# Designs tried in a protein design chat: VHH binders against Putative lipid kinase MamU (mamU). Part 4

Target 1, 297 residues: Putative lipid kinase MamU (mamU), of Paramagnetospirillum magneticum (q2w8p4)
Amino acid sequence: MRIAAIINERAGTVACLSPPVVAARLSAIWTSLGHQAHVTLAEGKDMGRAIRKACRDPAVHAVIIGGGDGSLSRSLKHVVGSGKSLGVLPLGTMNYVARQFGVPFDLDRAAVALADAVPTPTDLGRVNDRFFLIRACLGAFPEFIRSRDEARRKGGSFLDGALAGLTGLARGHRLIEAELIGPDVQARIATSFFMVSNNMCRDSDPFQLERERMDGATLGVYIGQGAGPFSLMDLGLQVAMGRWASNEALIRGSLPWLEIRTRQRKPLVSIDGEVEKMEAPFRFDILPGVLPMLVPK

## First folded at step 5 (VHH; framework vhh_podentamig1)

Design s39 (from b0 with A50T)
Fold by ESMFold2-Fast, scan of step 5:
Structure s39 (fold): chain B 297 residues (1-297), chain A 120 residues (1-120)
Amino acid sequence: as target 1 above (297 residues)
Amino acid sequence: EVQLVESGGGLVQPGRSLTLSCAASGFTFSFYAYGWYRQAPGKQRELVATIWGGDTYYADSVKGRFTISRDNAKNSIYLQMNSLRPEDTALYYCAAGTYFSLDSYEFDYWGQGTQVTVSS
């Protein structure tokens, strides 16, 4: 197949190694396996242009994105409907998507695994005009991520980011007042967070990184309880200790669509780990099978 | 359409236990608040217990004797009634709400009721 790979040259692995060396290594691996590959190194807005160009190229069969979950998520608007398969190289910090699809974290092993992968129809979540592969969150989680990212931008470590996130929850956390509308559901609620997952999380646990499947044609909806950060921290601790099944502080639902009408017009929303303000109301949909993902065998 | 069907009522002697069940259908069970109400002959309908997610409330008259619970896999809520007294005799109703706030519930959907009679 003809592969177009777009690599974020600022990604940790690539920055640590010479970017041309990484590009040459990837090209050599794919060529040795009988594929034609073109590797593009890019950053910032050049990533979007390169991805769009690859998706418009009729000769390209697969687009492989090397970067973090945010770069992959932002590529979805170009890849969906392009007829191309999407693959991920785990070059970011968390690499949740690569983990979900069983992509090895070692670069050479990842490249080999993606070359042997069969395009597998995969569902996408959508909130308003934004696609997501893993999840979208309202409430405490976007506030946590924002505070964490601010600390990291100031040169902090992962632990520094986590501590800043917890501090941000304590200072800025507010309950979300919302109306929920879905198939056979209409409810008003005040909550500390909403999490909407692409498909149900494994064990129906919203803090699990893995899903059982990505073709179940359902959103997993998780609604937290409690008025403050300590209530949310207790919930997180219970989940971490494997007590999620006996913890009834979470409301869980499986729905093909959901509309959330928040009292606040422009709350923070987290989409695959990237935080932005988005205008209410929020329409969530599952889009069955719209993305052929390169899933290792 | 939302439907609630109660079961498990009956005649019991004082000091015995009963478990009431409420089967819910026609909606996404986990998003709703649920309550148990009762109405004794000649009295006003009174709230017995509520549950929303993990949060529970009990009326003072039943606290320590009754337990409300939910089973999301079975789309059911339960009221476990221990140490029953003659004054617990009433028609028991299951209710589901489309609203929850920090201070209150509104219940829009009601079952038909199940009779509990506590007498010798």
Scores: ipSAE 0.015, ipTM 0.361, lowest interface PAE 7.3, mean pLDDT 78

Design s40 (from b0 with A50V)
Fold by ESMFold2-Fast, scan of step 5:
Structure s40 (fold): chain B 297 residues (1-297), chain A 120 residues (1-120)
Amino acid sequence: as target 1 above (297 residues)
Amino acid sequence: EVQLVESGGGLVQPGRSLTLSCAASGFTFSFYAYGWYRQAPGKQRELVAVIWGGDTYYADSVKGRFTISRDNAKNSIYLQMNSLRPEDTALYYCAAGTYFSLDSYEFDYWGQGTQVTVSS
């Protein structure tokens, strides 16, 4: 297989190791397994350019992204429709996507597993012009992530970030007023948050929001009932204790598409863990089988 | 087209039990909250019970005697009525809605009602 690997040199794991050493190690592993590999180190805007170049290269069979969930998510607009398979090396902080697809966290094991992987058709979620592999969220979760990230930028620990996120929820929590339109759905809802997942989440891994399958051709829609930050904290505790899918504070449903019309024109939206402002209305679609993903066996 | 159809009403003796069912169609069942209301002759319509996800709320007059439940696989809502009293005699309505404020529920869809009569 001809592999183009693009590695985010600013990714936490890579930054602790020498980026050229990581690139050399990956190249050596894939070459020893009989593959032709080209490894590119990049950051920021250069990541997008390198990924786009790889996706347009007729010689390339697979594109492997080394970085966090945000780097992988942003690659989707280039990979979809390119005819290339997509793989992920878990070099970021949370690595939700790598966890979902069973990619080993050990670098050598991950490289071997991806090279031996058979491309598997995988569904994508889409919200407006943005693809997502795992989920998109409105409301309390984007606010939590923003507050946590701000605290961490000031040199705080993981616990400091989590505490700052909870404090931010307590101080800045707002209800989302929205109209929902979907297949046999016409609803007006006021809630603390929405989660729209690529396929339905599995009960046995509620904190990681693991799915049993990524080819079910459905969005999973989850709506919180808590109006205050303490209700969200209780929900968070229940999720941490493995009670999320049995949690009575969540309304859940399975739909091929959904339009959410928020009262706020440009709320915060979290897409695969990355927070941004996006203009309402929000059209969600499931795109069945559009991404050949390198899933380790 | 959204439709709610109640069933299970009838004549029952005091102290006995009765289960009402509400079959929902024409929408994605899981996104709706459901309520049971009742109206006795000459009285205002009264909230009996609400279910939203797994959270349940009961009127003081029925708390401990009535239980509301939902079956998402069957698109159905149930009201289990125990220790029935003559004052429970009323037309019982199933309702569905999607908007909830901190202090109220707004139900957009209503069934036609099912009569419950508690007498000897």
Scores: ipSAE 0.000, ipTM 0.315, lowest interface PAE 11.0, mean pLDDT 77

Design s41 (from b0 with F31M)
Fold by ESMFold2-Fast, scan of step 5:
Structure s41 (fold): chain B 297 residues (1-297), chain A 120 residues (1-120)
Amino acid sequence: as target 1 above (297 residues)
Amino acid sequence: EVQLVESGGGLVQPGRSLTLSCAASGFTFSMYAYGWYRQAPGKQRELVAAIWGGDTYYADSVKGRFTISRDNAKNSIYLQMNSLRPEDTALYYCAAGTYFSLDSYEFDYWGQGTQVTVSS
């Protein structure tokens, strides 16, 4: 296999270990396993250029992105439709995507696991013009992530980040007023958050919200506790039985598409852990099997 | 066409201050994250400071001395550099990107760079 690996040299792990040492180590591992590997160190605009170049190279079979979730998320616009397999090296601090696909966090083990991986057809979520591998969130989660990331960027510890996130939620959290439109639903709701997951999360793991599969061809829609029972009742009345379920904390649904029309025109949205402003309305779609992921055996 | 144009570099004595400016055009300024990188002779390029709306980041080497700010009305980013040291001598680059990752510090667009020299 011919591997093109693009490593964000500003990723936390890479910066700590020296970028040239990481690149040489990865190259040696993959070459020893019988692959032809070209490792590129990059940052900023060079990341996108290198990824695009690799995706257009007919000799390349697999593109491996080394970095945090942001680097991987930004690669999707180049990798989708390229015919290449995508792998992720967990070189950031959060590494949500690597964890979801079972990539070991130890770099040597990760490199070996990715080289031995078989490309597995994987669904992608899409919100408007953005792809996501794991989830997109509106409401409390984007505000929490923003406050946490701010504290972390200022050199705070993980605990400082968590405290800042909670403080941000406590001080100014506002309910989201929105209209939901889907195949079997039209409802108006006020809620603390929406989470739209690529495939349904495993119900047996309420602490991790982990998925059993990434090829189920469905969005998992999770709606938090609203302003009161009237919002939940309205949603319940307009949802087909068997597609939605609720408990004290969440309303859950499985849908191939959903449109969320927020009262706020340009709220904060979290996409695979990356926070940005996006203009409403938000159209969500599932794209079945469009991305061959290098999933460790 | 996205353009980033730096200004404000120059020769300055140790302990003095200097302000770098970056003028951006060709896109919706308020939607982007911005950063300042520097590269000294014989060294790798280093992220010095970054700003995402109201959120900021500073490298340990410049914390307490440098301040990054933005002016959306002027489509401009500033780096206020106080208590300058000889080791701050470098080419300084302005950068812009649409995404933020705490670990990746990804930027899509770069300026041409402006030289800052700190010497007596």
Scores: ipSAE 0.000, ipTM 0.120, lowest interface PAE 18.3, mean pLDDT 74

Design s42 (from b0 with F31W)
Fold by ESMFold2-Fast, scan of step 5:
Structure s42 (fold): chain B 297 residues (1-297), chain A 120 residues (1-120)
Amino acid sequence: as target 1 above (297 residues)
Amino acid sequence: EVQLVESGGGLVQPGRSLTLSCAASGFTFSWYAYGWYRQAPGKQRELVAAIWGGDTYYADSVKGRFTISRDNAKNSIYLQMNSLRPEDTALYYCAAGTYFSLDSYEFDYWGQGTQVTVSS
């Protein structure tokens, strides 16, 4: 198999181990296993260009991205429809995608596991023009992440970042005022957050980040409850939609699509752990089987 | 079609209790939020209490004295009014809507109103 690997040279693991050493190690491992591998080190805009080049190369069979979840998320627009399989090396801090697909966190074990992996059709979520592998969030979570990241960029420690995030959430959190449009319902609500997951989270618990499967052809929708006045419709929504369940903390449902029309035109959205402003309305769709992922055996 | 019909109004003495009922039709509209408004002569309508799922709101003037509740099986909304005062005298309206927030209460449907008079 011909492998194109694009490695974020500023990723924590790569920076710690020296980027040229990491590239040489990966190339040696894949070559020793009978693959033809080309490893590219890149950062910033060069990451996108390298990924586009690999996806357009007719000789390439698999594209492996080494970096954090953000690097993977940004690669999806190039990989989808390219005919290439996508693999992930867990070189970031959280590595949610690598965890979801059972990729070992040790670099050498990850490289070997990806070489032996079979391309497995995997669903993608989409919000407007952006793909996501894990989830997209509106409300409290994007605000928390933004405040935390701002504090860290100013040279704060991990604890400084966490405290800034919590302080920002407490001081500036606003209820999301929105209209929901789904296959069987139209409703207006105010809530502290929406979380739209690629497939249902394990045990229908949005705080458990793992899914049992990534080919279920459904979005998992989670809506915050019990915060502020007039936040949610619980049993009524379950009766109306037929696909919803409720408890003390949240409403959860399984849908093939959902449109969220927020009162705020351009709120913060978190996509696979990366925050950005995105223009409403937000159309969510599940795209069944569109991404062949390299899933370890 | 959502229809709201209030009942339970009347004349009561200060310090007594009264329960207002609102009968709503349309179990297909079970995702609606409900509120109680009142309007005294020469004053604007004010939101007294509201309920959305398990969340409730009360105006400062009635907090601790009034309780709003709902019975989804009966499609009914209630306002239990305790320790009534002459200033609680007003026409009380039941309202229903699909959207509520801290700074915006949107009600699409209204009942005809029921008179509450608190006087000796």
Scores: ipSAE 0.000, ipTM 0.136, lowest interface PAE 15.9, mean pLDDT 75

Design s43 (from b0 with F31I)
Fold by ESMFold2-Fast, scan of step 5:
Structure s43 (fold): chain B 297 residues (1-297), chain A 120 residues (1-120)
Amino acid sequence: as target 1 above (297 residues)
Amino acid sequence: EVQLVESGGGLVQPGRSLTLSCAASGFTFSIYAYGWYRQAPGKQRELVAAIWGGDTYYADSVKGRFTISRDNAKNSIYLQMNSLRPEDTALYYCAAGTYFSLDSYEFDYWGQGTQVTVSS
């Protein structure tokens, strides 16, 4: 098949090995396995341009993104509807998507595994105009990521980033005040944690980042409760919710769509680990089977 | 607390229809999912139909013959059983719970059951 691979040259693995060496290595592997591959090194705005070009090329069958989860997430708007299969090389720090689809973390083994991978229809989540492959969060989690990233940008270590994240989380005690509207729910909430997952997390645990399947055609919705302000809200949430499970710590639900109207007009939202401000209201949808992912056999 | 009371069971000839009713009390009716289970003598208990927030589920053995419905104003759930077969003979239980997902039903509260016997 004809492969277009776009590699983030600022990714840690690539920077350590020299970007031209990584590109030559990948090209050699795929060529030795009978594929035609064009490898492009890029960073920042050039990544989007290269991905868009590959997705518009009628000769290309598969687009492989080398980078972190954020690079993959940002590629989704170009890949969806292009007719191309999407593959991931685990060149980031967490590599949640590569782990979910069974892609080996070793670069050579990953390249080989993707060469014989089967295009598998995969669901996507959507919040307003943004696709997500893993999750979208409101509340304390986006503030944690923002504080962590800011500390790391200022020359801090990973540990410094984690400490700054925890400090920001402690300062970001502000609640998400919102109205939730879904197929069988209308409720007003006040919570410090709100997460929408692409499909349900394993064991219905929002901190299990692994899903049992990526084709279940559902969003998983997780809302924090307990000793915090959520326990003091009016009882409207519980009496209005017909399709939710709850206990003292967490409310969980499986829905095809959800609309959230936050009190803040433009709160911080985390999408696949990338933090940005987005304008409310937020419409979440599941898009069944729209992305053919290259899943190793 | 929560009570579920089934009614409408009885002896019926094959090919006829029967409607089971379940009256719920002691809680906010609209926030619960409801299901009908049955257990025939010497067999495992099985879920035959479920309803939550307008969505319905039916077991393959009853699909096209049974219909589940709810009346929130009357705090009641119904199971309309058409084209009854001897194999439908069982004790039928009404159940209620708050957990749901695309492919999972967890019920916390159960009625005492109502007997349905289909024979000539």
Scores: ipSAE 0.000, ipTM 0.111, lowest interface PAE 18.6, mean pLDDT 76

Design s44 (from b0 with F31Y)
Fold by ESMFold2-Fast, scan of step 5:
Structure s44 (fold): chain B 297 residues (1-297), chain A 120 residues (1-120)
Amino acid sequence: as target 1 above (297 residues)
Amino acid sequence: EVQLVESGGGLVQPGRSLTLSCAASGFTFSYYAYGWYRQAPGKQRELVAAIWGGDTYYADSVKGRFTISRDNAKNSIYLQMNSLRPEDTALYYCAAGTYFSLDSYEFDYWGQGTQVTVSS
């Protein structure tokens, strides 16, 4: 196959090993396996242009992105509908997507595994006009990420970022007051934790990074409950329909779509780890099989 | 500063062969895609051949007659033109980009062109 690989040259792994050496190594591996590969090094700000160019090239069969989860997430608007397969190299800090699809963390093994991969139809989540591969969150998580990123942006270490995030959560809480609308459900909620996952998380646990499958054609919906910052305003949700389950900490649901109408017009939303303000109401949909992912055999 | 310099053009009789060369400088040669374009009098510029990592592309009008190649050690690309026809008469341009789209003809850098004339 013909591979276009776009590598964030500012990623820590790449910068440490010298970007031209990494690019040459990847190209040599893929060529030795019978593929035709063009490796592009780009700074984060130029990643989108390089990815868009690759997705529009009729000669390209597969686009492989080397960077963090944020770069991969931002690529989805170019890859969806392009007819290209998408692969990921684990060059970021968390590498949630690479972990989900079983991509080895060792760069050489990752390159080999992706070359042997067959495109596998994969579902995408969508909130309004934004795609997500892993999850979208409202409430406490966007505040944590915002505080962490601000501390890091000011030259703080990883630990400084983590402490700033936790301090932000501890100094105050943000309740999401909203109307929830879905198939056969309508409820009012007040919660500090609201997450929509692309497919159900493993063991129905929103803190699991792995899903059992990415082709189940469902959103996973997780809503915090309890006496503390996690609470429900309208408890009618708890066992009203067969697609919902509850315990003392959490309500879990499996839905093809969901609309949430927040009291706040532009709350913070996290999408695959990237935080932004987004205007309510929020429409969530599952898009079955729209993304051919390079999943290692 | 990226620079592309074409050479090898000239007057040649129909049925003969000609080799064009393009010397590149100012960047890491091996990581770029390269193409040869031509523009005949009164016609639009068209992509003739491209080389892209280890892969090649040829326009239908030149398939089987033209061959594009690269020499990374010499920072050069070549266009070997066999069985030349009068309709191959054009200014030939070398182009380079970090990645290119065959649909949009988006290359970042261009040479000044070299004239090829095929006539008796």
Scores: ipSAE 0.000, ipTM 0.104, lowest interface PAE 20.8, mean pLDDT 76

